# VH-VL binders against q0aze0, part 61

Target 1, 268 residues: q0aze0
Amino acid sequence: MKIILVNNRFKENTEKKAQEIAGQLSALNVEVIIDNGLDEPYAGTVDFIMVLGGDGTMLRAARRYGQRAIPVLGVNMGTVGFLSNIEINELAEYLPLILREEYSLEARMMLEVAVFQQQSLLTRVFCLNELLLRSNSPRMLSFALEISGQKLEPYRGDGLIVSTTTGSTAYSLSAGGPIADPQLDAFIVTPVASHIINKRPLVVSPEREISLHLLEEREAIIGIDGQIKMDFGAENRVLIKRAPHPLLMVNLKAKPFFTSIDRSLQRQ
Short names: E, the ipSAE of ESMFold2; O, the ipSAE of OpenDDE; V2, 0.75 times the mean of E and O plus 0.25 times the DockQ between their complexes.

## First folded at step 4 (VH-VL)

Design a1 (framework fv_bermekimab; at its last look DockQ between E and O 0.31; V2 from the best seeds 0.00; counts 0 for: pae E 14.2 > 2)
Fold by ESMFold2-Fast, scan of step 4:
Structure a1 (fold): chain C 268 residues (1-268), chain A 124 residues (1-124), chain B 107 residues (1-107)
Amino acid sequence: as target 1 above (268 residues)
Amino acid sequence: QVQLVESGGGVVQPGRSLRLSCTASGFTFSSYGVHWVRQAPGKGLEWVAAISYDGSNKYYAESVKGRFTISRDNSKNILFLQMDSLRLEDTAVYYCAKDRIYYGSGTFYGMDVWGQGTLVTFSS
Amino acid sequence: DIQMTQSPSSVSASVGDRVTITCRASQGISSWLAWYQQKPGKAPKLLIYAASSLQSGVPSRFSGSGSGSDFTLTISSLQPEDFATYYCQQANSFPLTFGGGTKVEHK
């Protein structure tokens, strides 16, 4: 059995805890690869991915490994997290179940994002939450949104979010998007401070292809899962599709989504 | 350097067929949708047909549906217009034109590069 | 099909004049309209796309406005090289359709 341990390089004691867990797993004849985010993703075959940290660490793990159809377990390190399934102090209790593969998997859709400059591919990334197009200046953007080869009315405003259902509680929520059941597959398209009063969030089939480009030269950025940032100008185009594979999240204990999000919203 | 060159025009008799070609150079032909647009002598522009960047989607003006066929060979950077059952009303200069949008599967925005045109006319 | 009506069919103008050309769609086309310039014996040249977006390399004296069904091309200060025929073209739905053209000629 080979396991990747993904840790949060910016949290105190996470590196020490990752080394401790690696030692414990090695003693049980498990090969361990540590990914602290500084190097390229591990390219070899892997049986399981254990993410030590909060939601941000989970998003990074999903971008690096989510397309490989490998079980991914989120282990919370004492921070508030919605993508983690167990707490670090529960790991010893659940480790035998992990090693015997006695757990269920929850599939979470991902986005495939391709950013072009003219006909040249600049980058192709996968993400779990969302793609954000936003103005990087006080001036609003003018941009085209296409859904499956259909041009919608031009958008004027601060930007647009294309989100998975998992991402419905991230940036899309802040911009007025709906809360979606993460087990449902759909794209959520949420305007950011639209100048047009009737621009509503759209919920569309995950089989749709979505594209965006600017109609006027403005300072803009593309943001992916709140972690990757790229300049975006009138010469750029982004294409968004459902990723080929969902992220396979390990479920060792019940975590009721609706009760958790309801409680979170009452506190904010 | 970015260039489109039409060929294949000439004098034809009504009811006959003719095939036009358009050779692209100086840009990545396979990334762009392309159009055929015609203009009768002394008249305005009339859009004839378009094909998506990958050839999967084809579009035609009502006046040419069932008679004209648009196709492309991305390996050779060539656009074609096969014109069957030609009529006197098909007399025109035929232009090929590249759409400005790249990787458009069914969307077009404006024609930013044009060829010089090739004349199709009918014998007396 | 979406019919595109241009007015006027011709306009007589002098260098330095402001020239306005209008284009009307028979049904709503959002902002999906392009403007072209054509000089005698030459292929058309794209000036404006998406109703108001200036094509790279086109002088700033050209501007487009409008949305829905009514559109305008404006040349703020006509230059000698601007005497030409201008066409609008809707890109909202197939078949794509052009306006009848407006000839800008010398007074």
Scores: ipSAE 0.669, ipTM 0.853, lowest interface PAE 1.9, mean pLDDT 91
Fold by OpenDDE, second read of step 5:
Structure a1 (fold): chain C 268 residues (1-268), chain A 124 residues (1-124), chain B 107 residues (1-107)
Amino acid sequence: as target 1 above (268 residues)
Amino acid sequence: QVQLVESGGGVVQPGRSLRLSCTASGFTFSSYGVHWVRQAPGKGLEWVAAISYDGSNKYYAESVKGRFTISRDNSKNILFLQMDSLRLEDTAVYYCAKDRIYYGSGTFYGMDVWGQGTLVTFSS
Amino acid sequence: DIQMTQSPSSVSASVGDRVTITCRASQGISSWLAWYQQKPGKAPKLLIYAASSLQSGVPSRFSGSGSGSDFTLTISSLQPEDFATYYCQQANSFPLTFGGGTKVEHK
């Protein structure tokens, strides 16, 4: 068995823990790779991904490795979030199950985000939570939203979020989006401070495609999972669709999503 | 400056063919959908055809469908309108116009730059 | 096809007047409506897009309003250079269609 440990290089405690765990796993004849902020994702094959940290680390891991259809376990290290399954102090207890591959998997839909400049692809990213389009100035944006070729009413506001159901409890929620069952596949399209007060979020089939472009020459920003940022202008367009592969999240411990929503959200 | 210049208009006989051209300059031609719009003498504007920025989608008015063909050469910044089986009712000034928004495979948002037009008329 | 009906077909006005032109679509077109100005012997000029967005370089005395099927172009204070024919155009669906035009003339 080969396991990759993904930690946050900016948090020393996670690095230290990764090294410790690596030692433990090595003693059990498990090959271990540590991704402590590698410039590029580890290119070799792995059987299991263990994420040490919080939701942010999981999001990064998902973007880096989610397309490989590898089981991903979130191990929380003292943070509040939605993407960890077990606590770090529980790892020893569950390690035998991991090694024996005695766990269930939960498929989480990811976004495929393609950003274009003119006719050229700038970047293609798979992300677990959301794509954000927002103004880079105090002025409102005017942009066009198309869903599967349907031309919606022009959007005017601070921005727009296209989120997975997993991402529904992230920025989308703060913007007034609905909380979605993470086991459901859907897009959530949430306006950010629209000039239309009653502009409602849309729940969209994962079979549809979403396109965005600016109607005016304004400066905007695209954000992905709150970690990737890029400039977005009139010469750009973004296409969003369901990623071809879901993130396979390991479920070792039952975690009741709906009963923990209030507690988790209040602490964030 | 952004500019479109039509050419190819003239006097034709009914049933004949004519090919109009529109040369673009001052902007990235390949990034915009473009249109043909015509105006009969003393009449209003009539949309004729549109083509997406990459030429992958073409749209036609019912009055010209099956007779007119819109195409483009992005390497030369030229828009074309092949007009076959011309009729007297096709008499008009033909304008080419660019859509105001980048891209647009099937969505258009207004025509912000127009050519001067080229006249198509008929002889007996 | 979506038919666009403009009213009035012509209007006589004086410099400084408020001029209102209406356009009605035979079906809902959301806000995907453009307004054009055309002077004799000249190509049309885009004034308004997306029903109410002012095209760059167009004077602020021009404004557009409306959504769905009823739209309005307003010239708050008519200037000498504003005497022309105005057209609405729906950009909601193909085939694209224009209104019949409104000629703004000297009183």
Scores: ipSAE 0.487, ipTM 0.817, lowest interface PAE 1.7, mean pLDDT 93
Fold by ESMFold2, look of step 6:
Structure a1 (fold): chain C 268 residues (1-268), chain A 124 residues (1-124), chain B 107 residues (1-107)
Amino acid sequence: as target 1 above (268 residues)
Amino acid sequence: QVQLVESGGGVVQPGRSLRLSCTASGFTFSSYGVHWVRQAPGKGLEWVAAISYDGSNKYYAESVKGRFTISRDNSKNILFLQMDSLRLEDTAVYYCAKDRIYYGSGTFYGMDVWGQGTLVTFSS
Amino acid sequence: DIQMTQSPSSVSASVGDRVTITCRASQGISSWLAWYQQKPGKAPKLLIYAASSLQSGVPSRFSGSGSGSDFTLTISSLQPEDFATYYCQQANSFPLTFGGGTKVEHK
């Protein structure tokens, strides 16, 4: 069995714990690859991905490995997030189940994001939570949104979020978007500080294609999962689709989504 | 660098057919919708037809519907207009034009690159 | 079909003049309107798309405004190279349609 351990090198506790867990797994004849974020994603075949940390570390794992149809387990090491399934102190209890593959999987839709400069593909990236288009200056943006070739009235404001249902509890929520059940597949399109009063959040079929571009020259940024930032200008366009494969999240322990939403809202 | 070149124009007798070609270079042809636009001598612009980036959607002006067929070969970067049952009112310079919208399946924003046109003359 | 009515049909102007051309759609087209410039014997050139967005390489003396059904192209200070015919075009619905054109010519 071969496992990737994903951790965040900027959190000292996770690096030490990853080394400890790798040693434990090696003693059980499990081959372990550590991905601490410094190197390119591991390209070889693996059976399982274990993410040590919070939602941010899971987002990076999803971007790197989510299209490979490999089970991904979130192991929380402190603050409980939306994407972890078990706590680090429970790992020993659940490890036999992991090794015997006695767990269920929950599919989570991802976005495929293609950014272009004029006619040329600049980059293609996958994300679990959202794409953010925002102004990079005090000035508002004027931009066009298309959904499967249908042109909406132009937007004017600070920006726009296109999120998955998983991402509905992230930046989209702060910008006034709805909380969505992550078992649904959909795009959630949430304006950010719209100057157009009738621009409401939209919930859109996952089979649609979403396109964005600026209508005026302005300094803007595309953000991916709050972790990747790209300059975006009048010469650019972004195309957003449902990714070919969902993230396959491991369920070892029941985790009640709706009560966790209540707790998260109380902490804001 | 970005260029469209029409060809296949000429003098055509009543009832005959003609096929126009438009060769694209300097951009990713298969990512953009393309149009045919014509202009009769001394007259204004008339949109004729458009085709989506992948060829899945085709649109025609009423004046040519049923007589003209737009198509594209993305492997060769060529746009075509097959013109059947030509009439006097089809006499025009025919331009091909690239739309600025990337992957526009049914939406177009503006034709940002034009060819220099090819003349089609109906001769009685 | 959406009919585009362009006025005036011609404008006599001098270098330095402010020139305004209007375009009216027979039904609402939101902001999906383009403006083109054409000189004799040449292909049209895109100036403005989405009613007010300036195409790359077009001088800032050109501007577009309007939404819904009424649109305006303005040349703030006419230059010798601006004598040409100008067309509006709606890009809201198929079939796409052009206005009849406005010829801007030397007084």
Scores: ipSAE 0.006, ipTM 0.427, lowest interface PAE 14.2, mean pLDDT 86
ESMFold2 (binder alone), look of step 6: mean pLDDT 92; pTM 0.950
OpenDDE, look of step 6: ipSAE 0.186; ipTM 0.716

Design a10 (framework fv_bermekimab; at its last look DockQ between E and O 0.01; V2 from the best seeds 0.00; counts 0 for: pae E 14.2 > 2, placed apart)
Fold by OpenDDE, look of step 6:
Parts: C-alpha cells; structure tokens; sequence
Structure a10 (fold): chain C 268 residues (1-268), chain A 124 residues (1-124), chain B 107 residues (1-107)
C-alpha cells in the first residue's frame, strides 16, 4: 500500500504530525509520500490520500489529486470545517480499517474550470468548492452569463459564484446561497451583491455548461476555492462544467450532514 | 485602430450577382462575430446577416435567405457577402460591422465598429 | 420576429434640452438592447449596449434604461453634435431587428 499524506507546510503542527504518521505507517510496511504543497503533486500511483488539517488543505488536495480517482480521507486537526471525516486522535482507531480498505466512499462533484484568452486556453483547473468572479474595484461589474448556450440577462454586481454542492457551505453560503445536500450533484450560481436586490441563486443541472465573460473593459479577478487568484479582463472567458471525475471522499465515520449544519455554522 | 472597409458595391442589373467584401484591421478578426447591415436610401437600418467567429454559424434575415451567403476568411481578415438573384429592393448602402465582445457561443451583443459602407444600386 | 417600435419618429429640440426616445419590443428581450447614433452620410455609432451600459468614448449625457419590453434613451442636455438619427436594436435573438429610428432635429 502507498499513501500520500497531505499537510500544510505553513502549519507546523501538521508537518510534525505528518512525519509522525509517516513513521507509523512505515513501520507497518506502508509506503508514504508527504505532500506539504512545496513541490509538484506526486505523479506516481498511490492507493490512498490522507489529508491532515482543515478544509483549506482538503481543497488543495482535491485540486492536486482529485482527478486521479484516489480515496481521500480528511483528518481534522482541531479546525472547524465540513470536509474532514475523523479527528486526528481517532486515526489510530481507524488505521486498521484504512489498511484493509474497509471503508465507504462518497463521490463529490468537482468543477472543471477553463479560463481562456480569446481562443487560447490559459489554464484548466479542477476544484471542489467554487469559482468566484469579482470586481477588483469598488464599482460593480457587468458580465454575461450563459448556461448551455442560453444567454441570461446581463449581470451587474460585485461578482458571481459558481459552486458545487460541497461548496454550498463555503463562500456561496456567505453570499446568500442555499445549503445543498452533498449527495446531490448540481451547480449553485450565487450572486454577489447584485444590483437587483432580490436576485436569486440558481441551482443548475450538472449536465449543463456555464460560461462567463465581461461586458465592459473593467478588470476583474477570478478566484478558485479561495486559494487561486487570476486577473480577468474583457478578452477573457471562463467555461465551467462538471469535472469528469468526482472526488472520492472516504467515509470511516458516520457524520450526519444536516444535523451538524447548525453546530458547524455556530462555530464560525 | 480598429477598422472595417467595405468594397464590391456598384451598379447591377436585376437578377445578377454581386460579391461584397469587408477587410478588417486593428483587431483579432477571428475572435469576433461580424455582421452585414444595409440601409436603403432615406430609410432605416436593416440587419442582413451575421457569422460567428469561426464561421460555424450563419444567420440571415428572411428577406435575403436563400439568395445571400455570408462567409469569412480569417486568414485574410475578410468578410464576404455573396448576393445572388438581386432585386430592386436590395438597393442600399451595405455596412459591415464588428460585434463588440469576444465570444464563441454564437450569440451577439452589439456592433461597436462599422465600415463606411458600399452602395449597391440597379440599372434599368 | 421581434418588432421594435421607436417613438417619436422625430423630435424638435434645442441645445440644452432633455431628449427622451423610447423603444418597445414586441416581446421580452431582457436587457439585450443597443442604441445607435447615425449622422447623415455616416455609419452608425454604438452608444449604449445591454440596455444601460455606456459604450467607451460616449459622453455621459447619454444614458439608457429599461428592461423587458420598454426601453429609453435619454440625452440629459442636448449638444449641437447630437442632432442625428437614433436607432434601437434588439440583440436577444435572431433575426436581429432595428427600430424605425428617431430623428432629433433643430427646433
């Protein structure tokens, strides 16, 4: 068995724990790769990914490895979030199950985000939570939203979020988006401070494609999972669709989503 | 500077054919949809045809459908309008116009740059 | 086809006047409306796109409003160079269609 431990190099406690766990796993004849984000993603074949930390670390792991259809376990290290399954102090208890591959998987839809400069592809990224288009000035943006070729009314506001159901409890929620069942596959399109006061979020089929481009020369920014930032101008466009593969999240411990919503939100 | 220059207009006989050209400069021609719009003497504007950035989609007004063909050569930055079976009611100044925004969906948002037009008239 | 009806067909005004031109679509076109200015012997010039967005380089005295079926072009204070014919155009669906035009003339 070969396992990737994903941690955050900027959090010393996660680094120490990663080393400790790596030692334990090695003692059990498990090959371990530690990914603290400093280097390029490990390109070799692995059987399991263990994410040590919070939601941010999970998002990074998802972007780096999600397209590879590898089981990913979130191990919380004292943070508040929605993406961890077990606590770090529970790892020893569940480690035998991991090694025996005795766990269930939850498929979480990811976004495929393609950013273009005219006809040229600038970048393509898979992400677990959301894409954000936002003004980088105090003035609102004007941009075109198309869904499966349907041209919607010109959008005016501070920005727009296109989120997965997983991402519904992230920035989309703060912007007034609905909380979505993570077992559902859908796009959530949430306005950010629209000039139309009662502009409602859209729940869109994962079979559709979403495109965005500016209607004005004003510059904007694209954010991905709150961790990647790109400049976005009048000659750019973004195409969003369902990623070809979902993130396979490991479920070792039952964690009722709806009963935990209030608790999680109260802690934020 | 973004510029469009029409050519090919002139005096024709009814039933004949004429080919208009529009040469683009100052912008990435292959990234934009383009239009033909005509204006009869003393009359208003009438949309004639449009073509998507890559030529994959073409649209026509009912008045010219089956008679006119819009096309483009992106390698040469030229827009064409082949006009067959011309009629007296086709008398007009013909403008080519650039759509204002880059897109690839086949939708159009407005015409921000126009040529000066080329006149098509008829002889008896 | 979507019919665009402009009113009035002509308007006499003086420099400094507020001029309002209306355009009505035969069906809903959201905000996909453009306004053009055309002077005699010249090609049209884009003024407003998406019903209310001012094209770059166009003076701020021009403004557009409306959504759905009813739209308005307003010149807050008419200038000598503004005497021209104005056209609305729907960009909602093909075939694209123009209004009949409004000629702004000297009083």
Amino acid sequence: as target 1 above (268 residues)
Amino acid sequence: QVQLVESGGGVVQPGRSLRLSCTASGFTFSSYGVHWVRQAPGKGLEWVAAISYDGSNKYYAESVKGRFTISRDNSKNILFLQMDSLRLEDTAVYYCAKDRLYYDSGTFYGMDVWGQGTLVTFSS
Amino acid sequence: DIQMTQSPSSVSASVGDRVTITCRASQGISSWLAWYQQKPGKAPKLLIYAASSLQSGVPSRFSGSGSGSDFTLTISSLQPEDFATYYCQQANSFPLTFGGGTKVEHK
Scores: ipSAE 0.136, ipTM 0.692, lowest interface PAE 2.5, mean pLDDT 91
Fold by ESMFold2, look of step 6:
Structure a10 (fold): chain C 268 residues (1-268), chain A 124 residues (1-124), chain B 107 residues (1-107)
Amino acid sequence: as target 1 above (268 residues)
Amino acid sequence: QVQLVESGGGVVQPGRSLRLSCTASGFTFSSYGVHWVRQAPGKGLEWVAAISYDGSNKYYAESVKGRFTISRDNSKNILFLQMDSLRLEDTAVYYCAKDRLYYDSGTFYGMDVWGQGTLVTFSS
Amino acid sequence: DIQMTQSPSSVSASVGDRVTITCRASQGISSWLAWYQQKPGKAPKLLIYAASSLQSGVPSRFSGSGSGSDFTLTISSLQPEDFATYYCQQANSFPLTFGGGTKVEHK
């Protein structure tokens, strides 16, 4: 059995705990690869991924490994979040179930994001929560949104969020978008500080293709999961689709979304 | 135009080495992993080697480990394959090919751009 | 190494026929499979990635399906330009491996 153990070297000092867990697994003849975010993702065959930390560490793991259809378990190390399943102090209790594969999987839709300069692909990245287009200057953006080739009336404002249902409780919520059941597959398109009175959030079929580009020269940024940023200008276009594979989240404990929503949203 | 062009093929005699080059243009070479794939005359495709976008990771088929070395020069947009200790079964057209995905993906989705190949012939 | 077994090795077909090519992995590879088309004297061309996702510019008559260890490429209505050799390739782990190829040729 081979497991990737994902931690964040620079947050909550998860390194010590990762080493302890690696030692425990090695004693059970489990091969462990530690991914602290500084090296390239492990490319070899892997059976399971364990994420030690909060939602931010899970977002990085999803971007790195989510398209590989490997079970991913979120292990909370302090802060209540939306993406962890068990607490770190419960790991020893659940480890036998993990090794026997006695758990269920919950699929979470991801975004495939492609950024172009003119006709050339600059980057392609996967995203669990959201893509943000926003102004990087005091001036507002004027930009075009196309959904499956259908051009909407131009947007004018600070930007736009395209999120998954999982991302509905992140930046999209703060910008006025709805809370969505993460078991649904959908895009949620939420304007940021729109100056157009009737630009409301849209819920869009996951089979659609979403395209964004600026209608005039402005300094803008594309943000991915609040963790990756790139400059975006009039020469660029973004294409957003449902990713080929969902993130496969391991479910060892029932973690009801609706009955715990208020506690999870407080975050701190 | 996104393009890969191989060069350096030829006839190789026992005890000699050969170095293949692949020149990239029309895309940001340093953002993608790249591969060598070979095809013996009348035979199927065989993956040979790959190198990560920054050169930090190198991967080889078992048939070439210890004999071939993949490398890249990102400042000149060139991929290399150093071939030592060649054997008869190394006779093939050698293609270079580009990963479909950018380096942040962690996932390999196949090779979307290929060169036209360069022929290597082992003369025993 | 993951072995990829492709069948049939060749198929004779006419324009308009439905053609099905299968590919089996020796171990589970989830959906990490690519399909390529190669015409004589030319480099391969990517058709399908992630088992079922169509590469940009590839006609919709091509489709891929399967997961785990068994995969299928289907050409719903063969066109004259589709006579070629087709290869599957696992993309799950290094070393990457190709199937042996399937030649689609004129009756």
Scores: ipSAE 0.000, ipTM 0.444, lowest interface PAE 14.2, mean pLDDT 86
Fold by ESMFold2-Fast, scan of step 4:
Structure a10 (fold): chain C 268 residues (1-268), chain A 124 residues (1-124), chain B 107 residues (1-107)
Amino acid sequence: as target 1 above (268 residues)
Amino acid sequence: QVQLVESGGGVVQPGRSLRLSCTASGFTFSSYGVHWVRQAPGKGLEWVAAISYDGSNKYYAESVKGRFTISRDNSKNILFLQMDSLRLEDTAVYYCAKDRLYYDSGTFYGMDVWGQGTLVTFSS
Amino acid sequence: DIQMTQSPSSVSASVGDRVTITCRASQGISSWLAWYQQKPGKAPKLLIYAASSLQSGVPSRFSGSGSGSDFTLTISSLQPEDFATYYCQQANSFPLTFGGGTKVEHK
């Protein structure tokens, strides 16, 4: 068995725990590849991905490895999050189940984002939560939204979010989007501070293709899962569609999604 | 073998323009941010400019902002620095350098691969 | 801009000595700090990133410590090839800034 152990180099406690766990797994004849986030993704074949850290580390793991159809387990290191399944102090209890492949998998849809300059592909990335288009200045944006070839009336405001259902509790929630059961597959299209009062969040089929471009020259950015930022101008276009493969998340114990979101809303 | 090679330096007159080039080999150029760092004779290192992996984000030191333009051609694995309105204070060895971070790990950190440098100096 | 103050500006040392170089940021930079070695006539070489992580191929006698605003580079037992100038560099925010350098020279 070969496992990728994903951690965040900039969190000292996580790095120390990653080395400890790697030694523990090696003693059980498991080959361990450590991905601390600094270098390119491991290119070889692996059987399992273990993510040590918070939701941010999980989002990076999903971007790097989510399209490989490999089981991915989130192990919480002490911060509250939505994407981990077990706590670090529970790992020893669950490790035999992991090694025997005795767990269930939850499929989570991902976005494929392609950014163009004219007809040239500038970049293509995958993400688990959302793409954000936003103004990078005090001036509002004027932009076009097209859904599967259907051109909507122009948007005016601070931006737009195109989210997965997993991302419904991230930035989309802050912008007034609905809370979605992450077991559902859908795009959630949420306006950010729209000047047009009747622009509402849209919930659309994950088979749709979504296109965005600016209608006037403004300083804007495209954000991917809050981790990748790109300048976006009137010469650019972004195309968003369902990624070819969902992220396969390991489920070793029950997820309290509804109780977790309920508690989060009480704390605002 | 990962390598960066600068070219385009030389003797120039104040107020003129010069374009530096940096050719990359041995790594996936389009997956990394790249930097220009300079060093005046007998002085320390000074960061000049950086460009993101896809060319969409560009950053400059205040001393060169508005005069220098960083760009890249990922199809040819080349980094450029267009230097306009050159001043005596721009005299330095100019290094190009690859960022340590793979593009999805963050924007910029430090420089793990450096070229040999190209000298820009002035006649007087 | 974040100012990086490096001390001392030079140090005279002998082979086998323990050498300590300090770097201070004008504001908090977490662990967004790198250390470089530059030998005469050569390009800089990355020694340490993330304040304390040793770059592949760098000898274990080099170590980094610190977080926030105060950082230290230590050479536990100076070797002949270690006589060089050392620089710290912050990556917390743009513009990226280097320390003034510390020259490690022969006694």
Scores: ipSAE 0.500, ipTM 0.776, lowest interface PAE 2.5, mean pLDDT 89
OpenDDE, second read of step 5: ipSAE 0.128; ipTM 0.686
ESMFold2 (binder alone), look of step 6: mean pLDDT 92; pTM 0.947

Design a11 (framework fv_bermekimab)
Fold by ESMFold2-Fast, scan of step 4:
Structure a11 (fold): chain C 268 residues (1-268), chain A 124 residues (1-124), chain B 107 residues (1-107)
Amino acid sequence: as target 1 above (268 residues)
Amino acid sequence: QVQLVESGGGVVQPGRSLRLSCTASGFTFSSYGVHWVRQAPGKGLEWVAAISYDGSNKYYAESVKGRFTISRDNSKNILFLQMDSLRLEDTAVYYCAKDRLYYESGTFYGMDVWGQGTLVTFSS
Amino acid sequence: DIQMTQSPSSVSASVGDRVTITCRASQGISSWLAWYQQKPGKAPKLLIYAASSLQSGVPSRFSGSGSGSDFTLTISSLQPEDFATYYCQQANSFPLTFGGGTKVEHK
């Protein structure tokens, strides 16, 4: 068995813990590759991905490895997030189940984001939570939204979020989007500080293609999962569609999504 | 083999322009920020300029700001440094260097791959 | 700009010696410090990044420590190939800045 351990090099003690866990796995005849985020994704084949850290580390793992249809387990190193399944102090208890492949998988849709300059593809990235288009100056944006070739009336405001259902509790929530069951597949399209009356969040089929472009030259950015930022101008266009493969998240113990989100909102 | 190769150095007159090139091979050039670092004869290292993986962010040392322009062509795996209004104080070996950091982190950490350097000198 | 001060500017050492080089930043740079080795006529080689992380392929006799404003590079048992000039470099903010260098030379 070959496992990738994904960690955040700059979190407290995570590199030391990753090395410790790698040693334990090697003692059990598991080959371990450590991905601390500073290098290119491991190019070889692996059987399992173990993510050591919070939701941010899981988002990076999903972008790097989510399209490979390999089981991904979130192991929380501190505060429990939405994307982790077990705590680090529970790993020893669950490790025999991992090695025997005694777990279930939950499929989470991902976005495929393609950014163009005129006719040329500049970049293609995948993400688990959302794409954000936002103004990078005090001036509001004027931009066009197309859903499966249907041209909507122009948007005016600070931006727009196109989110997965997993991302419904991230930036989309802060912008007024609905909370969605992450087991459902859908795009959630949430305006950011729209100046147009009655621009509401939209929930659309994941089979649709979403296209965005600026109608006026402005300082704007495209943000991916809050981690990757790219300049976006009037010569640019972004195309968003469902990624070819969902992220396969390992489920070793029940995680009560609705009670967890309810408690999180109540806690302040 | 992971490699950077500089070219374009030579003898120039003060006030003239020169364009340096750096060709990358053996790694995904479009996934890394890259730097220009210079070293005057018998002196220490001086950072000159850097460009982000996608070319959207450019950074310059104060001594070259307004005179030098860094750019990249990711389709050809080439880094450029356009040097205008050259001064005698610009005499140095110019190295291109790859940042250690893979682009997803969005910052610079250090330079793990260096070219052999190209010399820029002046004639009277 | 962040100024990087290295000390000493030179150190005389023998094979087998423990060598310590220090680097001080004019303001806090967290752990954003790299160390380089440069031999005459050659490009620099990265030894350590993020203050204490050893670059792959670099011998374990090299180590880095420190955070904030004060940093050290240690060579635990100097080898013949280690006689070179060493530089620190801060990566906390632009412009990036190098220390003045420390030349490790034969006694």
Scores: ipSAE 0.242, ipTM 0.678, lowest interface PAE 4.5, mean pLDDT 89

